# VH-VL binders against RING finger and SPRY domain-containing protein 1 (RSPRY1): the designs that were tried, part 23

Target 1, 184 residues: RING finger and SPRY domain-containing protein 1 (RSPRY1), of Homo sapiens (Human) (q96dx4r300to483)
Amino acid sequence: LFLKEGRQLTYEKVNLSSIRAMLNSNDVSEYLKISPHGLEARCDASSFESVRCTFCVDAGVWYYEVTVVTSGVMQIGWATRDSKFLNHEGYGIGDDEYSCAYDGCRQLIWYNARSKPHIHPCWKEGDTVGFLLDLNEKQMIFFLNGNQLPPEKQVFSSTVSGFFAAASFMSYQQCEFNFGAKPF
Below, E stands for the ipSAE of ESMFold2; O stands for the ipSAE of OpenDDE; V2 stands for 0.75 times the mean of E and O plus 0.25 times the DockQ between their complexes.

## First folded at step 14 (VH-VL; framework fv_gevokizumab)

Design R1 (from Q1 with heavy chain Q58Y S60Y; at its last look DockQ between E and O 0.66; V2 from the best seeds 0.00; counts 0 for: pae E 7.1 > 2)
Fold by OpenDDE, look of step 14:
Structure R1 (fold): chain C 184 residues (1-184), chain A 120 residues (1-120), chain B 107 residues (1-107)
Amino acid sequence: as target 1 above (184 residues)
Amino acid sequence: QVQLQESGPGLVKPSQTLSLTCSFSGFSLSTEGVGVGWIRQPSGKGLEWLAHIDWDDYKYYNPSLKSRLTISKDTSKNQVSLKITSVTAADTAVYFCARSPYWGYYFDSWGQGTLVTVSS
Amino acid sequence: DIQMTQSTSSLSASVGDRVTITCRASQSIYSYLSWYQQKPGKAVKLLIYYASTLQSGVPSRFSGSGSGTDYTLTISSLQQEDFATYFCQQGYDDPWTFGQGTKLEIK
């Protein structure tokens, strides 16, 4: 790749005024690629890559959506700063007590490296996954195309605030995030 | 193959602590996703969920009775125990333990139940 | 708490009849509904989970349907051994709660 002198970086051209949150390029695994507008992530590595968003939720009710671009293994949900993303060891969101993740490929919910099944069918390309965080009720709720799962509450035994939207990706997986830039 | 059996004192005096034990076979409480719950049924009435413990020692309690309930497990003995403090006549019921393969979504195996009567 | 209501506490039927038992939740439970059979002196038996999934070993004459707040257990052709009390249970949110039960009696 030849860098042309004086070329404006693509991310500098993106209007971010309407974006409430985006994926944090400074809080991302080494090989996870984030789009210039910060709303899309793609893993081009063989490692389990992770990212957190830029906005920390300390109170209230928050919701975001993800559009499934590829239907492989991803773990998407909520994680605090205490969550450790060790990509070389396959450690991602949901693998510690400070995070909880929805996995639509394997039809699992992940928390503290434990999994339990959910009744949603496997996600497919084009599906929308919803993520609700209610710090008032201390619960997380996951949606697939509007279908609701039971609340997840276990993570709140370890932490009650400071959550970020977060995701972990297996190889060649990709998804798009909506933090409010588009109507839900 | 999965079997559960409740054991209890049969008779307990008011204000005392009721101790129940669930002995099970055919599964392990070290298996991911597995849990054991306690459900009771007063005579002629419906079922009431009391408490649940899973493979990772997470405990869930009915909020209406939480202050009086303590659930625990001994994985090596395939046993789950429930303690209910400060019992009253309202605690007279048949007590069941049941296995849940995944959290508390449903209970796929039940014990026969053990009758506990609270009386002076 | 989510309240589970079985509108019919008792039902009389004959062998061979099609029987329907209904269960309503106070709020949507999103198909996290199970049906149980209870007979005197026997362990409670799981029949249906996730609203419509038949438990292994349960006769195919049993079926479950419904969504949202309203659910139904159906016995297509009642057998003598089916006379019992049936309970619904929501597994959507704790505390997990049961219906009051429907006693199916012989006519």
Scores: ipSAE 0.572, ipTM 0.837, lowest interface PAE 1.1, mean pLDDT 93
Fold by ESMFold2, look of step 14:
Structure R1 (fold): chain C 184 residues (1-184), chain A 120 residues (1-120), chain B 107 residues (1-107)
Amino acid sequence: as target 1 above (184 residues)
Amino acid sequence: QVQLQESGPGLVKPSQTLSLTCSFSGFSLSTEGVGVGWIRQPSGKGLEWLAHIDWDDYKYYNPSLKSRLTISKDTSKNQVSLKITSVTAADTAVYFCARSPYWGYYFDSWGQGTLVTVSS
Amino acid sequence: DIQMTQSTSSLSASVGDRVTITCRASQSIYSYLSWYQQKPGKAVKLLIYYASTLQSGVPSRFSGSGSGTDYTLTISSLQQEDFATYFCQQGYDDPWTFGQGTKLEIK
């Protein structure tokens, strides 16, 4: 289930001077604050702020986790480079056909600006949320504290090209990413 | 009041195409999250899910039958149809259509069913 | 495909009995489990969804429980109208599959 963290798989345009995945300060909406180590993000603005990580996943099976720091509205999942940040309009990850996101506050899965409920309880501070991308079976699986949801497959009808871990944050929301440096 | 009603040919010859129509009232297939599925039951046997179509026209097919199935909808007529090609005696069953309110996870309203017999 | 097994195909009981019907999945289905009632010549009726949520209009004598791979439907005090065939169904991963049914008959 795990691959080497930060390894280039199929995408030619990666930062080879860094061998670990982190949030991309050059691929982020205008008002999102990113920590110095690149693994935490916080929105301090009134708009819905978004970011992608530094590495494109184009083959294999990948998994990352997020620790919930604040339990408010965040949309966390996977997006290709074609996904647009429309922060002035409240659109984030999961709000177009190139992204799919888990929302543990409102208990929703977002794809193409459409939401559906999931059975997980609302996330709480300290919860661990998991994000699996299986490019062999063309599915995404979301976890809350190890409990998985049904696989999500619909995004693969719109795109099969390179995915990045990605997230969007409502005002004052914060979480910490683990791309594999810390054991799962 | 949600209601679904199946209609079909009753009798079909082997190798022909079986066409089924589900007519419904009391809900709309334009409502987000709503879908209609087809389930069949051979005489004295269990239920087998066949296909499902969502409000946004996304389609699901049972993989064991997928090459033979086509599901479609006509939202303006409140109808969903299913075609099964190259039928055999194994396709003899009562066919049900049913509404799913949330992504096809369960079926909260069912039709009465229509018997289809495949016979030489 | 996820196989659903109802180990008891037929069960005899009397009015007033507490009846338990079991359903086992071939893998974890995370409470994406529904229960249905079928009587001959009648439309299939949803009883329970998400393993334990009672459908509107279903009598409170019906209840569901379980997690992981093992789920149960309980009828706390059997009534004459409850003699029917009961099916479980998983809604976790397509194809959405059903158990083979448990027929509840008069002892």
Scores: ipSAE 0.055, ipTM 0.646, lowest interface PAE 7.1, mean pLDDT 84
ESMFold2 (binder alone), look of step 14: mean pLDDT 91; pTM 0.932

Design R2 (from Q1 with heavy chain D54Y Q58E; at its last look DockQ between E and O 0.35; V2 from the best seeds 0.00; counts 0 for: pae E 7.5 > 2)
Fold by OpenDDE, look of step 14:
Structure R2 (fold): chain C 184 residues (1-184), chain A 120 residues (1-120), chain B 107 residues (1-107)
Amino acid sequence: as target 1 above (184 residues)
Amino acid sequence: QVQLQESGPGLVKPSQTLSLTCSFSGFSLSTEGVGVGWIRQPSGKGLEWLAHIYWDDEKSYNPSLKSRLTISKDTSKNQVSLKITSVTAADTAVYFCARSPYWGYYFDSWGQGTLVTVSS
Amino acid sequence: DIQMTQSTSSLSASVGDRVTITCRASQSIYSYLSWYQQKPGKAVKLLIYYASTLQSGVPSRFSGSGSGTDYTLTISSLQQEDFATYFCQQGYDDPWTFGQGTKLEIK
């Protein structure tokens, strides 16, 4: 990389004042690329790469959306700090008891390395996936283009707070996150 | 091929514990996603879901009866058991066990049911 | 809890009739709705799941439709063996709940 003298880094030019949360560049797998705005992630490796957001949810009801850029395998949802994302071993969100993930490619819900099918069709490019975390009712609800799935409650047997929005990506997968910067 | 059969005492006295057993064949409760639930039906009334047990031993209970219900499984024997404590006349019903292939969303196979009468 | 309401507790029909049974949920259940047939002395039979998917082995004269809170079971041409009680059931959220049932009787 040849850096031009005096070149301002792109992330230094981005106005982040309206962003409530973003992907955490300090809590990300080695080969996952995060946009300067911190709202888009892309996996450029053959490993299963993961990231958590910057905001920890300890109470209340929270919602975020993801726009599917590529329609391959991704596991997106909620994870605590206790979740272990081991990219070289293929561990991502939903592969332990402290996380739960929606997989629109394989039409699965992941929790504690177990999968169950959901009735949503496979996601396509441009689809919007919604993620609701209700710590009052101890449930997670996933949406595809506004259509709800049954609440997921299993993760709350292991933890009841300290959740981050999180995602794991297979090779060359990409998605965009909306943590409230745009209207839902 | 899938079959379920309920067995119970037929008659139980008030305040006693009702024990029910579901014996099944044609499937395994070690299969991921599979579960077995208990549903009851008082005479001339609708169906009421009681409890559900999954292949990984996760359990769900009807909140209205949770304190009195205990569901368990013996995968090696292809059996699911339900216990109901402190029974009253209100617990008189036909009790069914049924298989759910997908996490309790629906029941695709049912037993014939077993009548349990609570009477002094 | 989600309440399931079958507005018609009983209806009379003749062989060959088109029959419609309705089920309403107290809130949206997003197609997590199943239909069952119950006959005296026989095991409850699953007819439809996920609102419109026909269970294997069930005659094609049975169909399900609906979304949100309102769902319908339709028998296109009623057969003699179809006289029974029909129940809807939501599987969206626990506790899973059933409708009160609709008894289909011969006219």
Scores: ipSAE 0.481, ipTM 0.815, lowest interface PAE 1.5, mean pLDDT 92
Fold by ESMFold2, look of step 14:
Structure R2 (fold): chain C 184 residues (1-184), chain A 120 residues (1-120), chain B 107 residues (1-107)
Amino acid sequence: as target 1 above (184 residues)
Amino acid sequence: QVQLQESGPGLVKPSQTLSLTCSFSGFSLSTEGVGVGWIRQPSGKGLEWLAHIYWDDEKSYNPSLKSRLTISKDTSKNQVSLKITSVTAADTAVYFCARSPYWGYYFDSWGQGTLVTVSS
Amino acid sequence: DIQMTQSTSSLSASVGDRVTITCRASQSIYSYLSWYQQKPGKAVKLLIYYASTLQSGVPSRFSGSGSGTDYTLTISSLQQEDFATYFCQQGYDDPWTFGQGTKLEIK
């Protein structure tokens, strides 16, 4: 749980055992490697490789975390099914109007292939990155080790629901997802 | 070197449309992350943000006035325009335009302001 | 909307005084806070952005501090030219909003 100064924020803690929350090996670009347990991904190609998770969220407030395994370029956030994986063109999550992503290496927020800087320091191995999707307020909030950024709202001009956790990886980058099986 | 200058009619009759132009130099609205906003100050009152436009034509409006406001830009002329429809005496104010720099969440350069009086 | 409150509308002070002007947000704004100076007949000037970063060309006697909901502007040794109205502004969430202003007057 986290509380915003002067307001109370809540999120739903959901048992995802019946949904098998993990990265979707059937919703992934050509060269991305996904671990057997479905919670880690690694790119071994020169192209920018992408994946969505197995569950789609269409209401409420949702939160997941990622542990940074390598500190290089990754774009991690939320995408709808309409987001296209254009890995051979260098496009990933945050590079179209149906996705928004946090980049902790270059200190950028990506939407529609446009970037803006954020004030977080560069992420390091072992850092925890948080991803909040609030479908009530129509906003996305990114966290680095519990420190939050201003809400991102631009993606909701193009779509209002049907989001998946999603990520894109530069060569040799990897991270580990936590969709709630581990305490936050 | 960054300069902004507002121009407007000075006097507008009630129910007319107020048109304001911000002409600027020393920067381009084609530069990523740069924007221009409009702020007004009624006599003896504080500052009220009205609207903002970014280099990529993304716009935002003060929600209490949104139905009456239109912001637009002409990047080739280094101009941003604001229209306010159906003006009343409550729209009498000094109107400023101001630059927001590369994804800055603040206004680092302001015009001198132009007084607009709504009077019959 | 995020409401910005400057609870003191007017302050009196003498040249050489240390002056602190306060600004409170209705919710956390994560240092997306700027301070402006306005004198009659003059363009508004940016003093401080991101809560504590001094704008280029602004005298070092101006400083900003704060976090969360509570922010301050400090003038360490007041000069004759510093008598003006001071506004805070949040840039954390739309619509961007201003405090009501604090007028700094000669005692």
Scores: ipSAE 0.023, ipTM 0.608, lowest interface PAE 7.5, mean pLDDT 84
ESMFold2 (binder alone), look of step 14: mean pLDDT 92; pTM 0.939

Design R3 (from Q1 with heavy chain Q58E S60Y; at its last look DockQ between E and O 0.58; V2 from the best seeds 0.00; counts 0 for: pae E 8.2 > 2)
Fold by ESMFold2, look of step 14:
Structure R3 (fold): chain C 184 residues (1-184), chain A 120 residues (1-120), chain B 107 residues (1-107)
Amino acid sequence: as target 1 above (184 residues)
Amino acid sequence: QVQLQESGPGLVKPSQTLSLTCSFSGFSLSTEGVGVGWIRQPSGKGLEWLAHIDWDDEKYYNPSLKSRLTISKDTSKNQVSLKITSVTAADTAVYFCARSPYWGYYFDSWGQGTLVTVSS
Amino acid sequence: DIQMTQSTSSLSASVGDRVTITCRASQSIYSYLSWYQQKPGKAVKLLIYYASTLQSGVPSRFSGSGSGTDYTLTISSLQQEDFATYFCQQGYDDPWTFGQGTKLEIK
């Protein structure tokens, strides 16, 4: 649970030792490789591969970050259990009404298989992408290196809680998640 | 070529409903990401955003006026309408309609404006 | 709601002058700022969007800069046709709001 003050985000780490915060190797599409520590994922196939993390957020304000390892097409954001990964159809996170995703390669925000542009530059190796979920105000906010976009609210017309951090990867794309074990 | 033109009654009596129409050409409000907004300017004063309607029929209203405003569109006629109920002299202004382009948060084409005077 | 303040309501300048008009937001707006020009009897004209991007057909003497809460519009060499009122507008969060305007007058 993270606190926001005066449009500048102020972060306090929470202890997640009682909740294993990692990528869920049992909630992952067929061809996605997950690192031994559970925080890094890579697609080694010519397919669009997806994963959800191990914890579900139902209330409050939550934040996680991703470090871009490769600068290609990835869709990273939030999804509920109802989101389906249709990788043979090219559907991933943000491609249904139960998920919303940031794409820093194509500069798009995805919801319900519809996209809109954002003003962030294309992400590059080493960039930090932030993902805020505010279940009190029912909004999602995406950051690139601390620069935030306008709030995203459309997903809350279909669902109001039960979100997981989630991501989808094109061939050979890779990123590293930080759910709070490292300073933001 | 994108063009917008406002039309309205010119003179409205207090307590009546003001109806404005924005007719436009050179774009379609069915196009993803596009919207049309209404902005007004009292004589010698600044600009005040009133309402906005997007291609997906999402509607946005200035909270200070929300209970009095209704925005709607007719995509087949390339028209957007604004109604303002219970008008007073404070509603006397030039009224503009303007386009917000593909997912833009700014207005890239404006109508010439139409003056509406509220007087008995 | 995000308040937009243009601290100067009127400026006097001569043709050829470099003119700077400022705009301050009550909170960070992350470059979701646009600048408009208004002349009497004419439609409002967009000059700059996303703080620094020049709208198509606008002369290159116009430029925008700034970040966070502080933004500026610069006219590098003032021309006769530039005498007008200039407004800033934030597009970061609804309701979308305008500055009060800065009138640029002939000295």
Scores: ipSAE 0.026, ipTM 0.611, lowest interface PAE 8.2, mean pLDDT 82
Fold by OpenDDE, look of step 14:
Structure R3 (fold): chain C 184 residues (1-184), chain A 120 residues (1-120), chain B 107 residues (1-107)
Amino acid sequence: as target 1 above (184 residues)
Amino acid sequence: QVQLQESGPGLVKPSQTLSLTCSFSGFSLSTEGVGVGWIRQPSGKGLEWLAHIDWDDEKYYNPSLKSRLTISKDTSKNQVSLKITSVTAADTAVYFCARSPYWGYYFDSWGQGTLVTVSS
Amino acid sequence: DIQMTQSTSSLSASVGDRVTITCRASQSIYSYLSWYQQKPGKAVKLLIYYASTLQSGVPSRFSGSGSGTDYTLTISSLQQEDFATYFCQQGYDDPWTFGQGTKLEIK
């Protein structure tokens, strides 16, 4: 995750942080496979598997990207520790009031187990999804290949800090995370 | 099939509270993604968004008027209500309620509007 | 707040004309732009949403285009019933804001 300064942040201007985040192998569902470098996740089960990253965001503006490896159902975004990822019951990020997720397969935004459509086309293999968390303005912004969606603000009625990058995966879905290891 | 109709007092005195009701048919405010918004238009002027309420009872207000606005819904009656406190002559306008199929991105169905005049 | 500007407040045209109405946002609204038609005594009508998607039931002579901050509504061949006031509206960020309107009058 990278910390950004200022209110008007552009996709192209990212301040690099010394903080290196990765997927948390200690905060992951049973059947989700995480790569050795901690930046790639793959679901090898029929259950809805989830993971959070290692770094908690309590203030500021943060951004990370995901490369879509498979174009199936995934819910990727931000979740607090209060979010409950119950893989056997099909609960993932966006299914409670403490998380919000972008779904490029079904073209939906998920929050509190409710969905609303977005105008991005379905993601495809190789696409890049961007995730901006602005705790100053209390908003989340999602990007597909640099194209920006309207801010999501609803989650901040339930929580205003303590967010992790997080993702939930349907069967055989895979994506790669960039928390700053590569230039955006 | 979708219809909305505004109702209001027509005339309100300064400093009083304006109460408006939107009655609608052809859709339900229990449907995921659906919302109802209030927009007003002073005579000869443009449109101003006031407030919005969605199926999940999330409420959104124009920041410039937030302290004076209260929006609510009665899903069982297919009604949305708006209250505006401490009205002044500046609140004289035609008030519209409109349906948004997905949050406040756009409004695909509008009422005819109801004129509200603030005068002593 | 995002300001929406319709630089032309009034436009005169004749039946059969190609008419273009412009709308500019103070910042990028990423195609979250809608166009409305307003006639006296009638309900406001949605014409276009998401910059270029034609609302169901709206004649195909209406079209929308644009991106970023600049958007246009085009009527390919103006009909008598098209004389009205047209508004743009951004749905990118609250508060939702409208342009001041463009009144299309008969020449």
Scores: ipSAE 0.477, ipTM 0.816, lowest interface PAE 1.4, mean pLDDT 92
ESMFold2 (binder alone), look of step 14: mean pLDDT 91; pTM 0.935

Design R4 (from Q1 with heavy chain Q58Y S60Y, light chain Y30N; at its last look DockQ between E and O 0.41; V2 from the best seeds 0.00; counts 0 for: pae E 7.2 > 2)
Fold by OpenDDE, look of step 14:
Structure R4 (fold): chain C 184 residues (1-184), chain A 120 residues (1-120), chain B 107 residues (1-107)
Amino acid sequence: as target 1 above (184 residues)
Amino acid sequence: QVQLQESGPGLVKPSQTLSLTCSFSGFSLSTEGVGVGWIRQPSGKGLEWLAHIDWDDYKYYNPSLKSRLTISKDTSKNQVSLKITSVTAADTAVYFCARSPYWGYYFDSWGQGTLVTVSS
Amino acid sequence: DIQMTQSTSSLSASVGDRVTITCRASQSINSYLSWYQQKPGKAVKLLIYYASTLQSGVPSRFSGSGSGTDYTLTISSLQQEDFATYFCQQGYDDPWTFGQGTKLEIK
């Protein structure tokens, strides 16, 4: 690749002043690609790739949304720093006791490597998934196009603070994150 | 094929500990997603959920009774046990154990129930 | 806690009647609603789960509907064996709670 002299990198042109959080390029698996504005992720590898956002939630109520770009297997939700995303071993968010994830492809909730079904239909391209973290009530609530699931509370038996928005992606999966840059 | 059967003392004195056992067949509590719950029903009244235990030994309790409840399982014996401490007359009820295929969303198989009377 | 209310504690009907039993939750339970049948001396029977899914082995004359806070159990044509007490139950949030029951009696 030959770089032209004077070429400004795309990420330098992006106005990030309105973004409260973004995907953390320093806390991401090797083969996960993050957009310049830090709000979109795409997996270009055969491994299970993961990323956490830049903002740590220690108190209060927080919400973010994800737009499904591809409808394959992804595990999206909340994870602490203690969560270990081992892409070569197939570990992602929801596979330990410090994370919990929504899977709209397989219609599952993941926590501590356990899965349970939810009644949402399989997500499709263009769907919006909502993620609510309530540290006051110690619960997580997942939404699909505004329809909410029962609260998830099990993760709080292991941890009660220090959560990041996080996602794990199978091959060629992609989604867009909204951490408040756009109205929900 | 799925069957559950409750067993208990029938009569318990106030302040004592009530021990109940649920014996089941037709399913295993080692199966992912499966759980067993306890529900009670005082005479002429509605149903009250007490506790639930799943295949991975996660335990859930009714907050109003949590301090007095202990649920446990013996997967090898296909048994779930419930203990209620410091019983009073208010604990007199028919006690049911029931299977939930996925968490406590619903119970698809119930035992016949066992009557427990708390009396001095 | 989520409160479940069945508006009717008792209902009289005849064989062949269309019967409707309602259940209301104190907050939205997003279709995590089950219906049960209880007869004296018999085990409680699951009829409907997830608001409208018929449990295997349950006659097709039973159906469930509703969303949000309001749900309905319908028996299209009442049979003699359907005289019993019916309970709704929410599985949205713990503690799981039941309605007070509706006793369906012979008119």
Scores: ipSAE 0.503, ipTM 0.820, lowest interface PAE 1.4, mean pLDDT 92
Fold by ESMFold2, look of step 14:
Structure R4 (fold): chain C 184 residues (1-184), chain A 120 residues (1-120), chain B 107 residues (1-107)
Amino acid sequence: as target 1 above (184 residues)
Amino acid sequence: QVQLQESGPGLVKPSQTLSLTCSFSGFSLSTEGVGVGWIRQPSGKGLEWLAHIDWDDYKYYNPSLKSRLTISKDTSKNQVSLKITSVTAADTAVYFCARSPYWGYYFDSWGQGTLVTVSS
Amino acid sequence: DIQMTQSTSSLSASVGDRVTITCRASQSINSYLSWYQQKPGKAVKLLIYYASTLQSGVPSRFSGSGSGTDYTLTISSLQQEDFATYFCQQGYDDPWTFGQGTKLEIK
């Protein structure tokens, strides 16, 4: 979705009838389970499993949300195609210079395998996590139940466009994505 | 126990490069989440943040001066250095270095500052 | 860049007075605000971080409050040693920026 910024933040929903936004069953590590509608993922393996969505963005302002189904360790955010899943080495989204991720279990922001704490409380089942990518201002913003963190800019030192929504899951973790089909 | 001390040339001619060193003790810049920044204050004026370097060598620069600034660290010597190229009279100020702890973006320990005058 | 504005550049007050110093950000900074005290010939001293958390060793007569764009430093009972210049600073987004300062002077 594209968001229009100004004195009052508003957004426009891009018509996605010809672009099916969902988790990409062809861009996923080996053991991640993806629901039939493509919006829910679960890891039942012992490895750190990752996925990118079908939808690459290279301009504008974009936003998606995730509903926390399990409150354990997940790293959810944005990654380019250059970000690699190394699931048996414990590397996922936020663990290289091409991705940035929010971790609501450990209260961390991940970039280039560097973690920094954030002030949000630990996420709980039913929480809504928001993920904004602003390619005009080159920043990423994370929200927990509408409460935003400071913008993250470090990933733009390595790349400026070509991002996908992406996530990594520890064992038994699950969440559901909303790319705009439901109201935010 | 945490202490920072700035050192610099005192007097610099226009167009030259200003080199500043922050020597510190009581902490290590290898400690996760810690950083050191440079702030300056022209006489009778407010504070201007210049640059910052984190424990893992991430560097931040004030965009208005970025093309003229270089920050670096030497963890073995407990030092952080700042260079400002092509100085003018507008760069005359007291220069401070300061520690940023706890991933917070605030400065909990400051040096006493060093005056640098740019004059012909 | 986020501009920090301290609308009052100078205040006159007496020992024992309650004083407030205000700071406004050009956009919301989500309580990523710190307050500093500067005296001539002394290092700058952190008083308050994260809008309201008192730095270790700072007297409890200092307090901070506010959220969003509007923040306040309060000195509940002014002491002789509190005559100084006070700066706010946002740590929400680089470049980190300071207010212009408020000089607290003896009446």
Scores: ipSAE 0.055, ipTM 0.666, lowest interface PAE 7.2, mean pLDDT 84
ESMFold2 (binder alone), look of step 14: mean pLDDT 91; pTM 0.939

